# Ledger of designs, part 86: VH-VL binders against q96il0

Target 1, 167 residues: q96il0
Amino acid sequence: APERGAERRDTAPSGVSRFCPPRKSCHDWIGPPDKYSNLRPVHFYIPENESPLEQKLRKLRQETQEWNQQFWANQNLTFSKEKEEFIHSRLKTKGLGLRTESGQKATLNAEEMADFYKEFLSKNFQKHMYYNRDWYKRNFAITFFMGKVALERIWNKLKQKQKKRSN

## First folded at step 3 (VH-VL)

Design u13 (framework fv_ebrasodebart)
Fold by ESMFold2-Fast, scan of step 3:
Structure u13 (fold): chain C 167 residues (1-167), chain A 119 residues (1-119), chain B 108 residues (1-108)
Amino acid sequence: as target 1 above (167 residues)
Amino acid sequence: QIQLVQSGAEVKKPGASVKVSCKASGYTFTNYYISWVRQAPGQGLEWMGWISGYSGDTNYAQKLQGRVTMTTDTSTSTAYMELRSLRSDDTAVYYCARDVPYGEEFDYWGQGTLVTVSS
Amino acid sequence: QAVLTQPPSVSVSPGQTASITCSGDNLGSKYAYWYQQKPGQSPVLVMYQDTKRPSGIPERFSASNSGNTATLTISGTQAMDEADYYCQTWDDSTGYEVFGGGTKLTVL
């Protein structure tokens, strides 16, 4: 659920939730799901002997995570806000209050909500198309560099074994 | 603080080319698009095209296709817009704007660059 | 290509409500955006995704978008609101961004 009062301010979050890994972390750390994006943030470990290739991969993954977190945080809050506005508008049209007799939030049936989902999908079609395109491009680049880093690590391991045998 | 700073005013002759720069700061340049919008004196806003800060993919307004080229230099967080075969009706203030197709659209704008085309 | 039509000018007295319309075929199925531009200055985003306000924009600004018409509403209009206002959307067939012709708001 979104933070109470955030939707009422009509302000989208400009950032995403952060976490702090334990001191002296030697591995990537995966945090809890972000409140707004529902995605788990990753804090990337930086080795002392990070190669230029490893640095490029890490930067690409960090930038992609930031982009992905911001996109989903904004989309989730936009969906929640527009859903509430639609429900309130339809309840007003029907002459109904915003709360039931039990004090729970009044809701619309599935058939009524279908109108909202159709409108939301239509309005967000362009954004989802660009998101998917950028997501594929970013992941193709990340996969490519992951492969290059893996080959570099294999090569370095082979060189270390060779050095041990020659010395 | 998010900021877009554009290059200075230019005076060009008909048939020449102009290249305007837009230096971004305060955000991750590769996570956003940059749109270019121009405004002739006393007239409205006219969209020229956008470029991805990540891929360098572009989309140009049909009226300007063949005359406009948009590029980026991610190492300096700078976007460029080059307009060729200048005509008198290209006289305008040229703006760059951060383009957030996933939310706000044009949420931050450069200060504008006046390009005057006259003999 | 989508074409957005705005009235050339709207005049209001201080404290009155100003309404600026933006018309386009099936505009309500797309998101509308609004920009304010004062003389000699860059445009400023005042409303996005039909109804949302950026941080720093007064609550006096509100907007709607349904059918063929998007509307920017300024309640309790102040002298500082005098400016040109532009609506904007995207064309799903071309991927082009489209601006309306602009409306000059005069606060007299």
Scores: ipSAE 0.251, ipTM 0.739, lowest interface PAE 4.7, mean pLDDT 85

Design u14 (framework fv_ebrasodebart)
Fold by ESMFold2-Fast, scan of step 3:
Structure u14 (fold): chain C 167 residues (1-167), chain A 119 residues (1-119), chain B 108 residues (1-108)
Amino acid sequence: as target 1 above (167 residues)
Amino acid sequence: QIQLVQSGAEVKKPGASVKVSCKASGYTFTNYYISWVRQAPGQGLEWMGWISGYSGDTNYAQKLQGRVTMTTDTSTSTAYMELRSLRSDDTAVYYCARDTSFGEDLDYWGQGTLVTVSS
Amino acid sequence: QAVLTQPPSVSVSPGQTASITCSGDNLGSKYAYWYQQKPGQSPVLVMYQDTKRPSGIPERFSASNSGNTATLTISGTQAMDEADYYCQTWDDSTGYEVFGGGTKLTVL
C-alpha cells in the first residue's frame, strides 16, 4: 500500500524532476543522471544583476534541457519496450520459453540483438532526424545568444574601463 | 484507451469466404502481435493464428493452414483475418486479441464477430 | 499439438476457495495464462506468466504452475466470479498458442 509519505516532486513545466543544488552556489550545478533520461540535469545560477540578454540565454538553455530530458526519457522507454517485444517475439517464433531452467530471463545473442538495433534505428530514422534538426537549431540559438552575451560583457568592460580612465 | 474494434456479424453460405477486420487504437500497433481466436456456440476457445504488427510474419494453426490468411494495414492500424472454403462447423464468434509475446500475452480482446455459415 | 486438460466444471459456495486445474505434459516448464469469460462477453486476462496478476484483477486471484499442473485459485469466491475459465500456454515445438477446454465455475 503506498503509505510512504512521498514528498511532492518539484517538476519543471515539461514534467522533468528537479534536484536540490547546494544552498549557496555562484556557478551552474550539475546533478546526478536522471533515472529516465539518463542525462545529468543542470541547475543554472542566476546572478543578482542578470541582464535581459543573459536571462534569455539562461531560459533558452533551461527550455532546451527540459526538451532534451523529455525526448530521451521517452526514447529510452520506447527502446526498452521495443527491445522486450523483439526478444520475446524472437523467442516465441523459435518456440523457446521466456525463462531458462534456472528461472533467469532468456536472452538473445549479440548477432540476434544486432537485428533489433538495425530495425530500431531504421524505424526511428525520421524521429531521430527531427530530433537532430531541432537539436542543431537549439544549439545554434544558444551559441548565437552566448556570442551576444560575450559581446555585451566585452562592451560593458570597455565602457567601464573608458569611464575609469577618463577620470 | 486501448481498444480493438471488430467488423459486424456476417452470414455466409458453405464454400464462401469471410474477411473479419480488427481496428486497433490507443497503442503503437507495430509493437504488438494480433492473435485470432474463435469460439463455436457452446464450445471453448480455439486459437487460429497470430500476425506481427511489426513484420507481418504469421503463424497459423495446423488445422486451418491453407484456409486462413492474416494481414495488416499499418496505415490504419487494422488487422484482417480471411477464412476460405467455409463449412457449417466454422460457425463461431471470431475474436482478435492483442498479443504481447511476453508479459500479459493476450491482454486486450475485441468484442467478437459472429460468423454464421448456413445454406 | 500439446493438449491442456481442465475439469469441465467446479462448484464452490460463496466465500470459499475455488481451485481450477490445468494439466499438460511438462506444463511447469512453460508459462501458463488464465482467462475469464462471462456469458455473451469477450475473454478477460486474469493471470499471466504463471503467477502474475494484471492491473484491475482482484488480489483474491492467484495461480501456480509446477510439474504437469497449473492451478488457478480464487479465495473468498464471489457470485461475480461465476464464469468459464480457460488456461493457455505455448507449444514450444510449433510456437502455437494452446487453450485448455475450459472450466465452468458455479458459485452456489
Scores: ipSAE 0.000, ipTM 0.449, lowest interface PAE 21.3, mean pLDDT 80

Design u15 (framework fv_ebrasodebart)
Fold by ESMFold2-Fast, scan of step 3:
Structure u15 (fold): chain C 167 residues (1-167), chain A 119 residues (1-119), chain B 108 residues (1-108)
Amino acid sequence: as target 1 above (167 residues)
Amino acid sequence: QIQLVQSGAEVKKPGASVKVSCKASGYTFTNYYISWVRQAPGQGLEWMGWISGYSGDTNYAQKLQGRVTMTTDTSTSTAYMELRSLRSDDTAVYYCARDVSWGEEFDYWGQGTLVTVSS
Amino acid sequence: QAVLTQPPSVSVSPGQTASITCSGDNLGSKYAYWYQQKPGQSPVLVMYQDTKRPSGIPERFSASNSGNTATLTISGTQAMDEADYYCQTWDDSTGYEVFGGGTKLTVL
């Protein structure tokens, strides 16, 4: 397809993968886990008669997904790189190789990793606090609008029933 | 493309107020904070505060608390910074910047707005 | 409140390695960020989260952060690298952003 390259472009600075839903999908489609964020992206189906309220809900869900994917991709990449650097530094200090005799990566025990976890948590303390706060705010808003959309659909269904009875 | 476009230069007298705008485009406005940073002629960068594009929550530098107000208009993807009770030492180039990582890094900056305060 | 100290100026010859330091109490327990500003222009992010380089920034830019000192290193320095460089971190207790005083890099 001529436009496939544009659709496949990464959207997040951290390199979150793009994906394409199956052709002729009439429902939301859930993709495979992103290799960086480890979260499954959702492609939202847009119905022909989407109400303004339904559009607002969909946009909130899309924006929250993009925000969440970006945060976790960056966080996971940062954790993995800093962990690897820490392990390599400690192994060099001990005079140990980076690989075991079996060819697997050499690792440190839980006590040896305690300093890394303390430093990582300290560096990211406020970021995690802000993430948690905003994550709850975003999910509250989504839940609220989901309720409003449900009520709209019930009302429209009742209106259709009344029209049928009065005819 | 991601772009932040600021309003034009202002000349104000001491005691006046100035309101600088910053129109964002090319990204989801509500997913980022906007920080304001000023730079007096020949001086370094001074952080003024941030505002959330989502919640409208703000955090202002202590020196400016009581004089600065930051707001957003989500429908136009625009951030505003109003500074009141202007003094000559408020003469500076005022920048808006997209604030990633919950107020830590500034990956895109506006072109800057020169505010001159003189009698 | 965090305070970041930078040397006011650093001079280097073309092709040599430039080193710009940024000192702050226990800075290595936080993330450091670096910005480049050329005369009459807006700052540009050149390094983030201690060691990471944004897309579009040359590989000759690198950085470290340990103890009380973060360092921006420019290998094979070019005339186009002549600019003011600012380090930045964040104060844990206030949520305030903090910039260093800036370092003027001269390539002569």
Scores: ipSAE 0.000, ipTM 0.559, lowest interface PAE 12.3, mean pLDDT 82

Design u16 (framework fv_ebrasodebart)
Fold by ESMFold2-Fast, scan of step 3:
Structure u16 (fold): chain C 167 residues (1-167), chain A 119 residues (1-119), chain B 108 residues (1-108)
Amino acid sequence: as target 1 above (167 residues)
Amino acid sequence: QIQLVQSGAEVKKPGASVKVSCKASGYTFTNYYISWVRQAPGQGLEWMGWISGYSGDTNYAQKLQGRVTMTTDTSTSTAYMELRSLRSDDTAVYYCARHVSYSEKFDYWGQGTLVTVSS
Amino acid sequence: QAVLTQPPSVSVSPGQTASITCSGDNLGSKYAYWYQQKPGQSPVLVMYQDTKRPSGIPERFSASNSGNTATLTISGTQAMDEADYYCQTWDDSTGYEVFGGGTKLTVL
């Protein structure tokens, strides 16, 4: 039983692995790539006196990260399992074993694998199209709120500057 | 704990409208789509449409376009399905179900709402 | 236009293997999903993306999808498996979700 960890089970909303960052982080920090999604999780620092606008931006970024990880964890798992099934099916059809003479996994050549990639892409085309559409919408919203937060911070900075001068 | 809880049974006259709710809990509502699926007595499942919890974008089955409207209230994590100009053949149990993206699994379902249309 | 055809009923003895088919034009080029529904209950996802089993679904459930036919296979069928089974995919022309007509599995 080669162990790279237990197989994922759907116990969370989409079964995505959970990441636990350092508890006392004072800044956003980036973790190692998630086992399933292959994306690096970001733990968002929550500042003292977070404004409602800053909170909205942070929540949008957190929700987008969760959505991204759920999507890619599922896609990567699907790709991996279907690729393995395709290879096994083709080897069986050829009357070949699953292992080579050297004991390595038997593989298909690039020409044979082209059939798999074509099939996988066609099966997932609409799913990826809707993903890209949602991805653009989410990034637009995040960028928009980043701009609003930046303006709020500039305004607050100017207010503090006036307060320091008094005259 | 993930749950989709639907509103109670409705009895309507032909020509009326019905609005069914589906309250989600235990997950990030805005990261999922909600599909509506109905089932007439003794019949199979019929997909009606979906709505994005994030954008509010909708996609309706052609047969129901012009009669159905799907909406969400993200502040209450609730999806709604309104069906207008009710006919006797709209009598069915109406289900909501969540899915993470287009053409993905419907992993959690509401308990169903019976809508009876009779004169 | 996608239309999914299922046999209206399948009957097996306890311990036998049940096979429920779902036929549609070029179905193997799309993902198939399977749902179990018992009387008075909501559907429950049993298999997704052709061959994958959700957490909590017994290992005796398996599925395939190739050519024009997706198949749900239940090995060692038990009385508790008696239910209606629905396959699902999407319609290429419209992008709409499509359910099969359903198969009543009877375990005698």
Scores: ipSAE 0.227, ipTM 0.723, lowest interface PAE 4.8, mean pLDDT 85

Design u17 (framework fv_ebrasodebart)
Fold by ESMFold2-Fast, scan of step 3:
Structure u17 (fold): chain C 167 residues (1-167), chain A 120 residues (1-120), chain B 108 residues (1-108)
Amino acid sequence: as target 1 above (167 residues)
Amino acid sequence: QIQLVQSGAEVKKPGASVKVSCKASGYTFTNYYISWVRQAPGQGLEWMGWISGYSGDTNYAQKLQGRVTMTTDTSTSTAYMELRSLRSDDTAVYYCARDIPYEGRSFDYWGQGTLVTVSS
Amino acid sequence: QAVLTQPPSVSVSPGQTASITCSGDNLGSKYAYWYQQKPGQSPVLVMYQDTKRPSGIPERFSASNSGNTATLTISGTQAMDEADYYCQTWDDSTGYEVFGGGTKLTVL
């Protein structure tokens, strides 16, 4: 390696970037909330010697994250749109404009909004039921494979200790 | 493009069993459910049940409980519907349909249908 | 027996507005879906979540759902709209999907 490179050691690239995602670390990284789903993404660390079992677990976690992000992005969009439509409909029925005299968005009181929340929850019950069931099944699968990976790592460490003891 | 392709027409005797296949393409099979809907000649649509592409969990219509079994093969993105102890009133076109409850839609893509005729 | 009730037929002249109703106990607390089926063809989703239209479905299709009744409305009805129309919802108490009996739309 060139000796002159050592003089510039303090200007070496850091593990953090302001214009790009941080460069891969030795640990999983949690990002800022997604604009649409409002969920924080996890960037998974890939070990140099990733086993087939570790790869299966990582892929399962990544697929579950993608599924979860898509669900909540669609749910949040639907909620916002239907809430706005409900408010506009009720204001029109009352003969009121969409804005107050001060130029602010016109709002409904808590009792009026309770009708919307009740209707929204009832209409989305099927969707939430499917989500909750599949979420539990996906978490069970992840937990199961996390256990398998943990056992694999314990067994590998026991093997390494045996080798060190023999030397 | 998203497609559901079903197996061909079948003619069965009363008391026999039939197994209809539905091969999905153009989307991630494990992220969706497959529902089965049948339609007797000149009649309306009748929901039979659904199966999860992810877990293989099923939910069957009460009228068919004990006679129907739904399965999937995720390696081929194929759903199956087996109906046993066939009766003449089981004569119908059987449809598979993609179910996307998470996106707030139900049956957005349908197979072409499979005619099952139950006759002596 | 059907949980959702539809009129068996509706007739309309070309260019007029067709309305197809779907009635069920407290249907407005559930999402309603609508399907179009032409003879010898598979059903096609034309409206979802009460009021929303899939890509490729003409803007003349609209729908509503309140109280006990969901309504599919086709403005400026064309000969190509002649078909059977089915409403659909999910029954919370049974966990079953349910279809209406269907309405044959005839464009005179």
Scores: ipSAE 0.362, ipTM 0.732, lowest interface PAE 3.3, mean pLDDT 84

Design u18 (framework fv_ebrasodebart)
Fold by ESMFold2-Fast, scan of step 3:
Structure u18 (fold): chain C 167 residues (1-167), chain A 120 residues (1-120), chain B 108 residues (1-108)
Amino acid sequence: as target 1 above (167 residues)
Amino acid sequence: QIQLVQSGAEVKKPGASVKVSCKASGYTFTNYYISWVRQAPGQGLEWMGWISGYSGDTNYAQKLQGRVTMTTDTSTSTAYMELRSLRSDDTAVYYCARESPYLGDNFDPWGQGTLVTVSS
Amino acid sequence: QAVLTQPPSVSVSPGQTASITCSGDNLGSKYAYWYQQKPGQSPVLVMYQDTKRPSGIPERFSASNSGNTATLTISGTQAMDEADYYCQTWDDSTGYEVFGGGTKLTVL
């Protein structure tokens, strides 16, 4: 979770400025990158008069963020752990210690590491395919509902203007 | 607490259809797949297919193509598996299991299983 | 298309190490998973992504996956480990999940 008091980059979705304490946020807020996923979390503001359509869009964005955070956090941890295990295994096979004679961390050359990357990509091919497919579907749905919300807001503004003109 | 709760045992005649439900709780249903696996008495595990909790996309085992339909109801976090034109060799315990795209299709947790008996 | 082959049964004495193999073409290029099933119960995930153990599974369970063979190893086998064990992987060409035929572990 982002530190409270961190600088925000947000304004109200309508583009109007207003002050809101962090504990009672009046805007979407973008936090610092998560330790594991390296993705910046978005804390969504819930307006008092949120329409059902706006609520559906917000829920889709929140669920997609949760899904995305879980995927990349696990992927990054798995990559780091398996990379370390691969390096240790190959050094042991060569009869080398985990540290150089100077006390620095022992490493494999690029050709040896290519075997790891190839194996890792192969083992995770299915997972990445499902992720990419769902990623595109989720972003398509979000974009579609963003368009619907924009049209709803335009319609409501036109409706209010017409009502004003008739009075 | 993540859990999958299935509907109760069913007894069907050959040629009938059966629809088994799987109610999920304790996680965001739309972020996971649900796989269906059956086990005939004294036999091993046989994968039947999976369905996305998000899109409703399905992938069915070749042997069951045309007889099986998997659906979801996201409002109730429930997955369904319907098997048609039942035969005696469809007698089995039917399991639903949560399938994680994050962990490379591991099956965890599993439902308690639903016994479907097909007899004349 | 992928077929996973397991021995139908393995017997071991209490306290001994049990080894259950799972063979398939290029299995080491894919992740392997292991499930334990006791009579009248649902399967339980005991190993995932070749070598990783879920929370709650004892440290005496370990696994490997290399070449064409994945292996589940249970050290210091106990009577409570008596169960059927299934390996599982994913077939890229069909998108199908594939289970091994299962191995009955007997602790005598």
Scores: ipSAE 0.204, ipTM 0.719, lowest interface PAE 5.3, mean pLDDT 84

Design u19 (framework fv_ebrasodebart)
Fold by ESMFold2-Fast, scan of step 3:
Structure u19 (fold): chain C 167 residues (1-167), chain A 120 residues (1-120), chain B 108 residues (1-108)
Amino acid sequence: as target 1 above (167 residues)
Amino acid sequence: QIQLVQSGAEVKKPGASVKVSCKASGYTFTNYYISWVRQAPGQGLEWMGWISGYSGDTNYAQKLQGRVTMTTDTSTSTAYMELRSLRSDDTAVYYCAREVPYVGDNFDPWGQGTLVTVSS
Amino acid sequence: QAVLTQPPSVSVSPGQTASITCSGDNLGSKYAYWYQQKPGQSPVLVMYQDTKRPSGIPERFSASNSGNTATLTISGTQAMDEADYYCQTWDDSTGYEVFGGGTKLTVL
């Protein structure tokens, strides 16, 4: 499949930071960056009288956030692990130790790392293309439902105003 | 627990159609693709195609183009695979498996398989 | 169209190392995946993205992918490892998934 991506074995990691929104918030709240994805999670406010359309929009946004968090957590983990494996392999080939005399991790120069970046980009090109396509589709759907919710809220305000005039 | 449960075995005559279902549970169905893979008796694995749980977009193996249709029902978290104009060499165990472009492009988990026998 | 070639069978004694190869043109530029299938059962993912092992898969399983060849290695092979093993990747020319022909691992 041209849309083939990498499958993540996602077991909830221990040591992941959790956050709490301010108490009695009437707005969405943005938390600190997640340890693995480096993305800021959004805690969605749920109104007392949430309409079915508002609920659908909120769930769509929550599902998209989950998907996006999963993607970037897996991407960052994959990049870091493969980078370390590449460096380790090249240092072994050169007969060099994994640590410097001062105990720091040994590294490769920019020219040597260029080989890793070329290989990583080659392996991930199709995956990133399909991620971007799905990301645009999800954002289009969110924008569409945001428009529907906005129209519903305008209609409800007009109904309330008309009722006040009738009374 | 993440699980894929498939419909039961079927016996069909040549020229008929078969529709196999794959019900997903334990994960957000719309965030994953479902791939279909078949295996003829004593033979290896053959990829048939995949469908997006989000968009319903599909991609089919070339040799099955025109005979296979994949669909989803997001309200029941179920994927379907219909194969038409069945031949004796379509006799196989048909598997569904979870797959996601970039988040996961391997096959995990797999359904239990559905045996489809095509005989006259 | 890409083709993945695996030996049809590999035999090993208990406790010895088994190596199953998967060869394809420029396979090292793509991710390789490995599945284990026992008689009457569904395939099970044992290695993903060339070298990574899923949770629940024993440490004796390892894999590599370089040049034209991906290799699944099982160290200290046990009777329970006897199964058919399939490699899998993506075909650049067609954009389709492709499986190797499978390797029967016998442990006696």
Scores: ipSAE 0.329, ipTM 0.736, lowest interface PAE 3.7, mean pLDDT 84

